# Ledger of designs, part 22: miniprotein binders against Protein ANTHESIS PROMOTING FACTOR 1 (APRF1)

Target 1, 330 residues: Protein ANTHESIS PROMOTING FACTOR 1 (APRF1), of Arabidopsis thaliana (Mouse-ear cress) (q9lyk6)
Amino acid sequence: MSLTELDDGLVRRMAMGAVFSDFGGKIHSVGFHRTDDLLVTSSEDDSLRLFDIANAKQLKITYHKKHGTDRVCFTHHPSSLICSSRYNLESTGESLRYLSMYDNRILRYFKGHKDRVVSLCMSPINDSFMSGSLDRSVRLWDLRVNACQGILHLRGRPAVAYDQQGLVFAIAMEGGAVKLFDSRCYDKGPFDTFLVGGDTAEVNDIKFSNDGKSMLLTTTNNNIYVLDAYRGEKKCGFSLEPSQGTPIEATFTPDGKYVLSGSGDGTLHAWNIENPSEVARWENNIGVVSCLKWAPRRAMFVAASTVLTFWIPNDGESPAPADPPTDQQQ
Key: E = the ipSAE of ESMFold2; O = the ipSAE of OpenDDE; V2 = 0.75 times the mean of E and O plus 0.25 times the DockQ between their complexes.

## First folded at step 7 (miniprotein)

Design E4 (at its last look DockQ between E and O 0.02; V2 from the best seeds 0.00; counts 0 for: pae O 12.0 > 1.5, pTM E .656 < .8, other shape alone 8.108 > 2.5, placed apart)
Fold by ESMFold2, look of step 8:
Structure E4 (fold): chain B 330 residues (1-330), chain A 101 residues (1-101)
Amino acid sequence: as target 1 above (330 residues)
Amino acid sequence: SEKEITIFIVVPPEKARELLRKIFELAEKYGATVWIEFEDGKVVIYITVYGSEEAIERFIEELEKLAKEEGVELTVEVGDPEELERLIREAIEKAYEELRK
């Protein structure tokens, strides 16, 4: 089966596999490398951790006691990351760091934000990235230079995302507004604006489907909306149990046909978007899941709280007939 | 201007917990970054501090005291990353040889 053509059965068969439980606090952010089998986590324990997802192995860990860790993403190089700061932002201005995991070095500091970065997104096509901050701005950066390349001033808490083709980026802002920009000429302003109808809660996350047809929005009051990315029309929506201060995250599968999400009651849910229905519901016993992402190129997702869990299909079925083994050694 | 230095320690996993606790306390005081790598059944701990020459000297002194108390050896980073990787591999090999005893 193709990862871009998942079916209801495979989604229902997803089960917890590897577990990593040695974090010293909640996991704030997780991110996959776009092409390599790598995952990075940031945590309340001030760690960044790099994982090999093919072998379920922790490769490296670093602790950032001066700045802490908050948002994290890979650049295009599998050895480098961008990480946002939790501490000492006011005094240093060192809101974002460019890190080398190969050299174990901080390569560059990106200064400018006056408050926490709450959204971070790497361009899929070049060395640009965006950061959204509680200082009510979105900044555009280039890995190769210290200076901020552009500033967009907004109202409320920004959430940012690039389309997977890199031609468009979206910014969500106060009032349920989502603005779309041409990545090459964002200075000309947004070319479109959508309003998420009937909900004025702040959007805390935006994602595009890989095929570019859909946007996934998660709000601070635990509503999830799937919109047509071209026209902004609501395709479907889901309401989940509120959490007590822990944001939930939702994710597309790589083919854009399913959405997964946590809930304030500690369950995980999966829905078919093409024929809207709940296809799976799981209890995971790690509490409210705050980070949830499906891997870009594998039938696998990660779910995290104070524990990181890898989920893979459970192919076993006791009553099913089996072909005779063909690779058995004598 | 301010300087950057990295020091690394190779320990067996059973010694790492208590040593890391003490290293984290020291790292908090000096704003150091702690990198951890798992290699060949060992824990490799890198500690990077960025600061004045005075702050770095004091950090090294406190770290050397800690290392003596815990019976571990320190290795200071050399500038060439390829040479650093070679030195790390050599240190891990020496630690493996010590454990076989």
Scores: ipSAE 0.006, ipTM 0.423, lowest interface PAE 9.7, mean pLDDT 80
Fold by OpenDDE base, look of step 8:
Structure E4 (fold): chain B 330 residues (1-330), chain A 101 residues (1-101)
Amino acid sequence: as target 1 above (330 residues)
Amino acid sequence: SEKEITIFIVVPPEKARELLRKIFELAEKYGATVWIEFEDGKVVIYITVYGSEEAIERFIEELEKLAKEEGVELTVEVGDPEELERLIREAIEKAYEELRK
């Protein structure tokens, strides 16, 4: 289905098409490849998993017991990832790794963060990426260079995002402050700063819509704000049920018309942001959804807790249940 | 005191072949390791060299000359060698296998 056909009816027809339940714990992060039909997951069992989203198939699993796995994103290469560490951060400083999934090799370490990375974003146009950490810093990196390219000291929990054109990046921090930077001259400081009033909660996540006109800000108290990316004005906002200790993720649809989010009650919600209204609610039996992203080029989103689920439009053909792996008893 | 540095070069694919040949020759001379990455129509070459400060300086000078001759920008990074060395060795072995093909 072409992404051009997203309407309220299609969003309402989204249904679970595939389920993966073989995770040894909570899924911390999910990431789509930008062009290829690939998904990567990071989970509490210290594994990275690669999926073919076109065929709903797991392609690879790798375990990282030394460092663990936390935040993950694709690079431009379909087999190369950036992954943050959970373990040995203080002793090694190895908070970020550039990793090949092809041969399960660490290609590079990016040292500098003193605490857990909580936000990770790849530039859509070059080999630059950003990380935000509980050490109250944002670091700018180049995949080609071990040395940090830039450091910003912040207040509170940071969140980072590039726009889809890679021209602007945003940093969100405590107090609802969002700073916008020119990616080409970030050393000059932010060109704009705006405050999201009325919420004192820490920022969980920030994203740009594909058209770059809107930002999606999620707080740790499960408030969602859709902001004008140019003016910083609140277009709309949604409040969800609290999720004790589990941050929820919200996502845009590729057309920027809808926002989807999990809730503390385990439900999934979709809103039309042009005419602010809830268009769909799904009862989800997988618990609180901590990861939720729409696929870049498909009428598909994934929702993850301790279980990974693929959601696709329910066109009257029920997807055939994936045959259980035949235990070949030799 | 011996130290280790890593240098990277970003090269367009059309220049990569000739430059790589010259880099390999230079690397062999200094016992340096070369890693090559192909991404988004770019070739990134990582060179790790271990030696005395004087040897490293000579290596950098020769590499800068080579880069200038080929019209490529050179970026020198001074990093902790232990992490890059293992990766570079493996990448070099693979690259040599491909070049011998």
Scores: ipSAE 0.006, ipTM 0.204, lowest interface PAE 12.0, mean pLDDT 83
Fold by ESMFold2-Fast, scan of step 7:
Structure E4 (fold): chain B 330 residues (1-330), chain A 101 residues (1-101)
Amino acid sequence: as target 1 above (330 residues)
Amino acid sequence: SEKEITIFIVVPPEKARELLRKIFELAEKYGATVWIEFEDGKVVIYITVYGSEEAIERFIEELEKLAKEEGVELTVEVGDPEELERLIREAIEKAYEELRK
């Protein structure tokens, strides 16, 4: 599914469908499984929640009251998750957990980070994963062992991402620098460095497009950049309204043709990257969006605040999206 | 002296809310993980905790008292370390199968 290229018309027809409002706080993180129709959420109420996205149904909830929940992603197994800790890292050192939602079991604890994990990425080709922490380290892990496999020390807030083929990973750092590493020989240091010119803010998040050609960056000063993943040249950039205390989340569509983002005024925006233009804007009554992800194999995205919303193409019954900004003077 | 236990409780939804509130207090204190499923109009609660034998005994005692006060049936199972290692191996093997797909 979602193998066909999207068009502006389909993007404009996206509208809020299923809504889940029983969360006890802000949703921190959402993740889709790559192949199965599953979504997981992590929330301020210390819950992880598993959803069937085909039937818009909540399947399971788990609560982690001692360490909380923060960042979450699926492993390659559809019942297994990696989740980061929110509390008590300084006393226990328990920064990440590997768990099975099917077996109701914590499988491993990964100890080492001294502060919260703010970026988490699963390798697309093996059982390795990376975590970036406010302790100014990136750690490389293997699900097969408890011990940290590698540590990189950096200035500022790291953000990490594997490319879609797992051959390269990127680490963002202070000053708008993004360093690229060969996954097979990362111990030799980065093979390239991209600089996001003129931006003094830290990078919140990095994502590679599914075709591997583009890199999506979000920054703490409310800017989004799309870079050429091979050369680091800026393809386009967008500015968003500032928000208090909630970082901007952005996502590619699966075909890599569009980028969607939240904004500090609670709106959602969609841009065409091939011909850089805003194609849709939606007013949201759920507040500032903390999580935004497009499903890997469906015409569907999720937007979350304290409420989780599923968005699907509308048959034409819902209100039209808000008009994008114009260059015309009032 | 370290061990893991799993506790299993089945309750009707109207009883689950108050019971879970009290279980959360114990879960925070003892570092237990609470897992919730919905089945046949009932709420199925699993509680897993890992720790010293003394801490687990205290946890079970407090939870048994709570179960008696709420009129719920409590089932306690002692975790098998070999089963945990087996589950880890199976999860990794299945992940490799998914990667090859």
Scores: ipSAE 0.730, ipTM 0.865, lowest interface PAE 0.8, mean pLDDT 85
ESMFold2 (binder alone), look of step 8: mean pLDDT 71; pTM 0.641

Design E5
Fold by ESMFold2-Fast, scan of step 7:
Structure E5 (fold): chain B 330 residues (1-330), chain A 101 residues (1-101)
Amino acid sequence: as target 1 above (330 residues)
Amino acid sequence: SEKEITIFIVVPPEKARELLRKIFELAEKYGATVWIEFEDGKVVIYITVYGSEEAIERFIEELEKLAKEEGVELTVEVEEDPELIEKLFREAIEYAEEQEK
């Protein structure tokens, strides 16, 4: 049984719980560990922060003043991260780092990208990962070696994602094209190409659902598309209020039945994608979100701007939490 | 008044093990963040500490004692400019190389 299977009622009861407001700037990347109850954040204050999501507690902060922090994700080990750089890219070429939060050690540098990394994805099945950069390349890496394992050159701003089996990866590129590659013979080129309707906007991000059946695309013109991952047919699409300076963030729920998104007006939206309808809408008090992700093993999501917020079901019929309870009228 | 400073220590690997143990112990007492990087065959330690001027002065004094025990020098700065931090990092490496001659 899935710990994360949802219905419309549970989605509607999601509400802001823990709040962390001590960031010195915008949070620009968040990542959940796949199996452990951990979250990592990267921020404009050059911090990487590690959180225990079970107890909504900050475990560690490290500052990365030389390289900055940009895109971040966990490796398969809960104390190890891949983090991309914001600073000194021209002089060092140190665009990506494999690091340990346990002993504060940089384990490897991955050199090669000439511009900022805008998409980062860890293989779900091995120690491989992909990075997409404004240098108009996608690089394939292995955590065990410094040398780049493969390079794909493309036009526009790349977005990369592995499917949940790690057998296929997708690259979204200029003109609404999504190209699918066999991970073992990507050098032969893509085996399929999907076109995202008549939308001429650049794809900002691409994600596979956990069941591998759907692809979620966010675009620079504030549209979200859900495609069939095998046929490339559009299952549904949603239009959101324009967001200036902050790309629209969207996430699948772990069961793949719902999509959540930010909006340019600061509103958070949830849609059921099996019956394409908006099931919930929340006003938040943190402005336009820069990060939005649902936890892989919990009824929980995070929404971040300059403030990190944890959202959990607010069951109005449940007793008040034990620590510390607040006096409430029945 | 609260301040933030960054401290750089560049050491050869053979001196790093015992110095790092002591630095982590001291950092825990002062709430400092310690980061370790391996660059050009050297161990680079950068430390960020936030606190009162008096607490920072005591922390620096303790670090200087530890560094002197291992024959290394500290580079201390009070600013949060990433370009300045990169410059200081490079200068600390160059300084350590000069002392080895």
Scores: ipSAE 0.000, ipTM 0.376, lowest interface PAE 10.5, mean pLDDT 80

Design E6
Fold by ESMFold2-Fast, scan of step 7:
Structure E6 (fold): chain B 330 residues (1-330), chain A 104 residues (1-104)
Amino acid sequence: as target 1 above (330 residues)
Amino acid sequence: SEKEITIFIVVPPEKARELLRKIFELAEKYGATVWIEFEDGKVVIYITVYGSEEAIERFIEELEKLAKEEGVELTVEVHEDEDPEEVERLLREAAEEAWEILKK
């Protein structure tokens, strides 16, 4: 029940705790439930795995041999998930599934996407969700209806995110453009456009901070950017080592004051956003971290490669001092 | 006339690895989903498949043969009627619960 307030000292004391190394391949996606102490993972071994984060325990595994697993998130109910398909997309059209881990059932199939879903987000206020696909479309869905509720066509690889109130959603697209839409009248087109980088900066992922004030972007140019969510002005940016083909995920802390990211050399970094500076850097031996998320209600984050690691505060320890950044213009 | 069934198997952990390999082959063939729970020194496997009565009958026959070979018992639950109103009711209840959580 108690929420932990974050400061530089607590962030520096984060250390690797529980490790789960029995995955049959890379972990594609991780998601926390908003209120319950639960985490779900999807991986190349076609599994979805459910974890109790309070006790660092695996609760359930499910294998999806026909469709595989790719992107995953919780619905509002802690026993229910939305999962995207990796296989048989052209033949079935079954690009997304709504399933119950409690009932051990697939409750609904969502047909429409013709290529892999690379971005998936649940509305924070209702049973709507969005998917962005390599088929160059973003689709809007209602969990209660199998028919697609809306479609937006775009160029490049889409990334989608709802803001914390569900009133606005953002779509990142080709050329480093982020377009903002009103969730109730998205068919009118975007009401604003933010630019980050230039023609060479394609956005991989987009997230809103919980306070709604900041937007976090990761790019194919191995950079992360934090923008003002209202004005689109760059607050800060950080350069990452090239990922060698592994996607890098960055995450906000729940209070929005810190950003964490992996890097292509396998390190993890934490930055203070109010006073942009590197607070902590952790070296690890799990390889390049492709999935990284901070728990919504705990001093805890997860970092995943081919293994899943839980990070919690270690009292009295501090990480090694961070090297000065090579990008002095951040 | 499509149907959904769930099959339930309880196995000792030492049999689970070999049984799961064979179940995965059937799951791929029939488009089934395999759900695994670990509880008090046993492995509980649920297998759900959706299809025609003929496909489901063949799936059950192959799985019963496998279970007999491995010395495990099957429990079959047939979802004979998918009630769209009941599904809608369950989805509304989930949405109502989520809405109450978000108001906190």
Scores: ipSAE 0.279, ipTM 0.632, lowest interface PAE 2.8, mean pLDDT 81

Design E7
Fold by ESMFold2-Fast, scan of step 7:
Structure E7 (fold): chain B 330 residues (1-330), chain A 103 residues (1-103)
Amino acid sequence: as target 1 above (330 residues)
Amino acid sequence: SEKEITIFIVVPPEKARELLRKIFELAEKYGATVWIEFEDGKVVIYITVYGSEEAIERFIEELEKLAKEEGVELTVEVTPLSEEERRKIIEEALRLYEEFLKE
């Protein structure tokens, strides 16, 4: 499908549709396939679950009881995944796995990380991927070989992201610094550094907009920043309610015009970044949303806590906007 | 001397929950991966495990005992584990994706 162009009215009409509540714990990570109508989830019950998003149907479940599941993403092929491990990391070093849902096989173990992988990103243009670990390294991998192709040592908690064209990748690190690398000659070091001014918190997550013009940052002090991806200048920023132990994910819409995020009060927010304003706010009954992604090719997003919810436009009357937060909101 | 095996079980959903509870204990112990599909009102379970011949024999023995207790049939397939075999699967998947992108 072609990308749907969004406006404030369509965003406001988004409403909860399909719900999957059979998870044995919190959902840690969700990922859409870039071209196929597929979603994968990773959760505390040690499962990876594959969903058909066109029909809101669960296709397959895998359980990884020895190492668990943590971060997950699709490779370019819709039947294969990269997944990180939650436990037993120090004894085996098996922090990452490449697996085929079609063949029911783990195809490779990527060994080297000494601590949990907290950031995972597939190259949009080749069979390479990056992992950022609490061991204070970012590793570059190739699906064709077991051996690590490159390593960058950094301070703090790394977050990694490829831009949509795969020509640049960004690494967030200690002190609110984001370093930009040329994907073909990263060994020469970063070609630019952005500083998130005045913020002493670490960056939790980095995302590029599909047009490559904007960068979305979430921080440990519950702030979201949208930067110009070329200059590093702040375009806009938003504050969230503290979640206290539940990480908050923010996402771009595919056209790059909106940012959506959860918040520590359980509310979902949508902001227009072209004309910076909050355009929608949804109160939900699923608790604090830790995973939030808009589908690459549909007017659809998923929001996950201990349950997975699919959101699509309501063709009925527009829902009433949520009331502003009260003084009693915690 | 490492081997990989795949075990295939088809059960009605009402038997799946009790069987899976015990399979998870074995999966943790032996490092097995459990794969579940839903087909024609049935639960299809694949279990893959990699290890020494001795570990695989013990795993099969424990799983056969469990299957008898639950009244289910096991199908066991032993596959040679090699880097060449894995590479062929990976290259075929990557080739198919490259062809898909051209279309």
Scores: ipSAE 0.715, ipTM 0.837, lowest interface PAE 0.9, mean pLDDT 83

Design E8
Fold by ESMFold2-Fast, scan of step 7:
Structure E8 (fold): chain B 330 residues (1-330), chain A 103 residues (1-103)
Amino acid sequence: as target 1 above (330 residues)
Amino acid sequence: SEKEITIFIVVPPEKARELLRKIFELAEKYGATVWIEFEDGKVVIYITVYGSEEAIERFIEELEKLAKEEGVELTVEVEPWSEEEIEEIAKRAAELLLEEYEK
């Protein structure tokens, strides 16, 4: 059918293709461009790397020795990125940079965060973006203006996400709460609150499905929850093996029908959300996967540790072992 | 025997455009990567080269010649930068910019 409509068979046929192993440390963040066939990575070796995903080819590498690299995402323009800093945060406040990969130029600094940015998201409809930091704040920014547009103080590790239309954003709060804000009048406070994983579980990461119907949450107790994005009702949930300090990322497929995640034992899992069941699992030789994203417009995902791997359908043959689980009952 | 080194060059903003054009041409020839930082009147160009010792030496020679012609100082780093090294780079950037301004 289409590259954006998946079935269990296609998901099971996903297999490791291109591999890039020349990184000088862990890959901290990966991001796909929304419309162009491009991927960017940030790594412990202070590099930003740009990839052509159509041909699985590295296009460019730049090193950022003064600031380091941490979280990264594309702006709406395929040559421009937002990148967070690892070094000199308290002295400079230069926590975020708007930069051009075309000519290797920093276009703007966004100053204010006093500790590392752990969550970063670009508005799908305008030049606004949000950052969540270990300094216990979420900041709202506009690419066109140096000054911070808004600040929200919270406890716990912040996680932020825009919905598909950019009209709503979600922020993880203390006690496993996810608060929803109207992006046009966030200063009025949240209009709704969802509670997940019980009062002792914190939310690590939030993602909206492309159809806007579902919300994907990962928690500090190594669980994944899929909620109804309108009512906050749990649709399904899955348990992961604990990781040794490596954060685990989960991702929706573009059609919102599947969720993929790493696990603390290095296994990758895929679950069908419409008929909740594990449809595939893959053992890999790259260790615990810290970055996992499905491409917006292709039957492709990337999984990264200290190595970046591209996964595509292997026609007529499934990777081994890819057996679905025999029992999901407690 | 393959190595990675980072070289930085501090330049006055008014000289940056011409120097950057020449640096990009040289970097493309040697497969080097370039990163430019602009902030508060400072322009710092970071160049990272990966390759054989012979290729790196040739690149440094050409870059030193170009820097001398433009009146700028090179600094060569062979390992990841420390916080103290970053501060020293910032001080040198400020000193070079002030020197050009006073001319």
Scores: ipSAE 0.005, ipTM 0.229, lowest interface PAE 10.0, mean pLDDT 79

Design d1 (from r1c with V38F G40D D41G E42K)
Fold by ESMFold2-Fast, scan of step 7:
Structure d1 (fold): chain B 330 residues (1-330), chain A 81 residues (1-81)
Amino acid sequence: as target 1 above (330 residues)
Amino acid sequence: SEKEITITIKVPPEKARELLRKIFELAEKYGATVWIEFEDGKVVIWITVYGSEEAIERFIEELEKLAKEEGVELEVEVHEE
């Protein structure tokens, strides 16, 4: 199997292509399917929307008017999603749904969280997933059963991520602490703890690179950190313009060589992680980007605010079709 | 007991927006999920709801009234368990 390998030139050629502007509010969450050319979005208008990324086409919309939509990700099956609730968690306890976009059905409801889910992650190797909530808990679930399989109580707002092999998961928590757990024996507690950017940094989001060697952290003090995933040593860091009320997402490229992020001034940035430098900066006219993800198997990323945009390489000067009667080339 | 149903409606795109506004009110009240796909110049709307037999019966009654008022036909499928 081969990964998409990028260079500075290709990253610089990324340009806005397809645009979808019919959302009724801010897009909260986007997720790519790992193997199929599909993207899902979750928005303030209570919709989940399914997109064909190969043809830049919206395939299906669902509306969840009682509980809303918040965080979303694909399961291993390309027609199945996990989505968290935005409203009425206090009264119903209905925090997450497992649904089929092919069958048009909610397959399971997962009850337990008492406040919004702010982090959601599907296991890369089995039908398990994790949710981190403002209720100060991380819950471990199995798609096959309604009952919560495990609960970890933590300080502050958790962010969760599986590594790419599903053998380790990380939980970021208050005070800039990132704790690593063995997914097979997490009940024994964490086997390691990393500290990020000093005591005042709170981690907003955490991601592993595809090769498992790096962790990408965004913080509430508008910094991005790239850590060595095994030792917790800081590899590099970048500062962003402050964002008023909009969470900023950062993403790895599939080869792990670049990081992209939004910023509080509405710009998008790309940095080379191996030779830490800003490679590209885009002014995008869509405002502050709340969602940003690079496609797992394509030279493509999506950036979302209240508008969803697809970015693909602009090949520069593609040869225009010649007009044979007026062609004057030798 | 708990039941699940799916209701299917097919309408032209220009009628879909007005119909969906009213469907959304029922969806919020009953916890129904609305699914929309665009097919052959029509909008296909599926409405699914899971709940008690009493709640499902009330939901169907209100949706049948809406369908009659809007001149659309409902196809109802009941899922066991």
Scores: ipSAE 0.676, ipTM 0.893, lowest interface PAE 1.3, mean pLDDT 86

Design n02 (from d1 with R17Q R21M T33Y)
Fold by ESMFold2-Fast, scan of step 7:
Parts: structure tokens; sequence; C-alpha cells
Structure n02 (fold): chain B 330 residues (1-330), chain A 81 residues (1-81)
């Protein structure tokens, strides 16, 4: 999308296309590959599924019954993933797995976390990644080495994110604080601390915009905040309907001009953040959306609950599908 | 040096469930990595184990007993550390 900018009209034309409804439970995590047209999902049915996003086709499904699946992301290679474990964490210590989807193999275990990993992010510039766990630690890893490269202890539920340039990473802390670290010398501690504007609720998720200028925060009190990533000043904020027990994910568009989010009433919302206003609202039939990501290089986003949906611009020429959305037919 | 082995066992689906339970038990005992994939109407079970030469030999012996009892084919790949 370096040559294609979104406008309000295109955002309003986004509509549900392909639907995959054969999941055996909630979808926990979705991740796009940075450069290849690929998406991976993890779900309560202990599956990892790989999708071709150009053609909206399922390429592969693997089951992981021993450890389950939880958080997932691509490495830089399109055939390899990092996946966190849901089961047997205390007995095995196998909290994170480096997987080859080409070979369907476990390449490495990263042992150390004593509780579920709830945040996972890959460095955009090297083979490092970070994990945040309910064990109250953030761990820094290198795909080439079993041993943990660094550990940061904190209180509360961690959320971690690299900025797009890989020069800075952010960690959410207790009390609505976000601490910023220089990735080259994080051992010296944070160089800055941002507070969520006017709110002390716990931060659930952090994302940087692709240009590195904005930071997107979702909170436990059903608010979304967009902050200036350098100064921590609030640029805008939006309120959501409360969601009972379902975490809400928000996403930037690749150009950084829009934010999309689910809401507790099952609606999807889009806001223009350059001139803060709600530009689109969609009702859906899939319930509360727990996973929401815009594709890095396409006018496309995915929204997931127990069902995975692909959204693309509707030019108004094609009628809605005659049959209800169903796996591999929509 | 510590040795690593990777073993592939191919099983018809109708024999897979009972054999799988026994393999998981054996893998847990030896700390082996297990991955299961369903392909071409067959179940493919991948097991990777780390250990001393003696530990690996014992693991292979127990796995071969199970494979022989169930009439399944066994492939072995060995990596030395």
Amino acid sequence: as target 1 above (330 residues)
Amino acid sequence: SEKEITITIKVPPEKAQELLMKIFELAEKYGAYVWIEFEDGKVVIWITVYGSEEAIERFIEELEKLAKEEGVELEVEVHEE
C-alpha cells in the first residue's frame, strides 16, 4: 500500500466476502505475514490454519492437541511461525514453539514462562521476538538460540509491541502506563513512560502505526486511545460497548489514517484519525469480534470470532451471496 | 555428545487412536516432541527426542516394540549434538 491511500469512500465500501465457519471454538489470534499474502489463525480447537489472502483459500490446517494453540505470529520466513502453548505449561515449560509449516515440525522450544503468553511480537528487522506472560514477565528471545536473551519483570498483564523500524519497543504496565525502550540498550531501562489519557484502566494491547508516529491502545474499560508515539500525547479516543469476557482487538490501516475496532454489541467501527470522526459502522452476524487486523499490503481486513471473515471493497456490482456464509463457499 | 532423534510413524486412521495414546505416554516419559498430522487418509506421527545415547536407545527399543505390536512402519533420523 505504499502507492495506494485509503479514503472514507473506500473504507465505507468494505464488505464481508469469504467466510470460514468450520472452527471448533473461538479464534484466539490472527497474524499476517509482512510481505507474503498469507494469514495464520490459532483457535480453541487446537488448530493452526494457513490462508492465502489473495484468493481467500485455506492452504493448510495442523492440529496441536498436546500443547494447544494460543498466540501466533509469522517469523520473517513465510513458512515458519512462533506459537504459544495453552496446555501443560507447568509440566513441560514449553510455553513457545518455533514451527515450520512447510515441514509441520517443531523446530525449537523456548522454555521459561510459567503461565500463559498473552502478548507476542516479532521484531520487524531481525530474528528477535518478545513474549509477555501472566507470569508477570516479558521475555526477549532470538530464534537461533534456546536460551532467553533478556527478561523484564512487571506487575499486571503485559502487552508488548515493536515499532515498525524495530528501534523502539513498548510494554504496557499496571495502572495504564506504557514504557518505551530502546531495543539496542533495553537493559538500561525505559527512556520514556506514557500514561493513558484521563484513564487508569489496564492496557490490553499496543500497536504502532506503520509510519511509527502513532500508538494504538485498547483498555479494559472499553476505550481505544491513539497517542503520539514520540510524545505520548493523546491524538484521539473512542468508546466501545462493553464486551463480556471477550477481548477486543483494534487495528490501524496500513497508511495509518484509520483505526478499526469491534465492539461488545457485535458491531465493527472505523474512525478517521487525521480528522477524528466515525466514517463507517457495520453490523455483522458473527457476534463479538475478538481478532481484527488489516492486511499489510491490501485493501482487506479480517475479523474473527468463532468464524473467520475476509472483508474487501464492494463496488456494488456483485449481489450478496445467495447462501448464508459458509466455509469454502464464501 | 548429546544425541537427537526424529522418528516418523505412519498409521492408518482406524489404528491411529489407540497407538497415539501409547505413543504420547512413551513420549512424555522420555521428554520427546510430538507432532500429529492427518494426510492422505493416514495419520503421521512425528517424535523428536533429546538425550544420552543410552536414553535414546531405550526410547527406540520401546517405540519399536509398540510399532511391531501394531504393525506400523518406522522411519528414524538421527542428529548428533
Scores: ipSAE 0.082, ipTM 0.413, lowest interface PAE 3.4, mean pLDDT 83

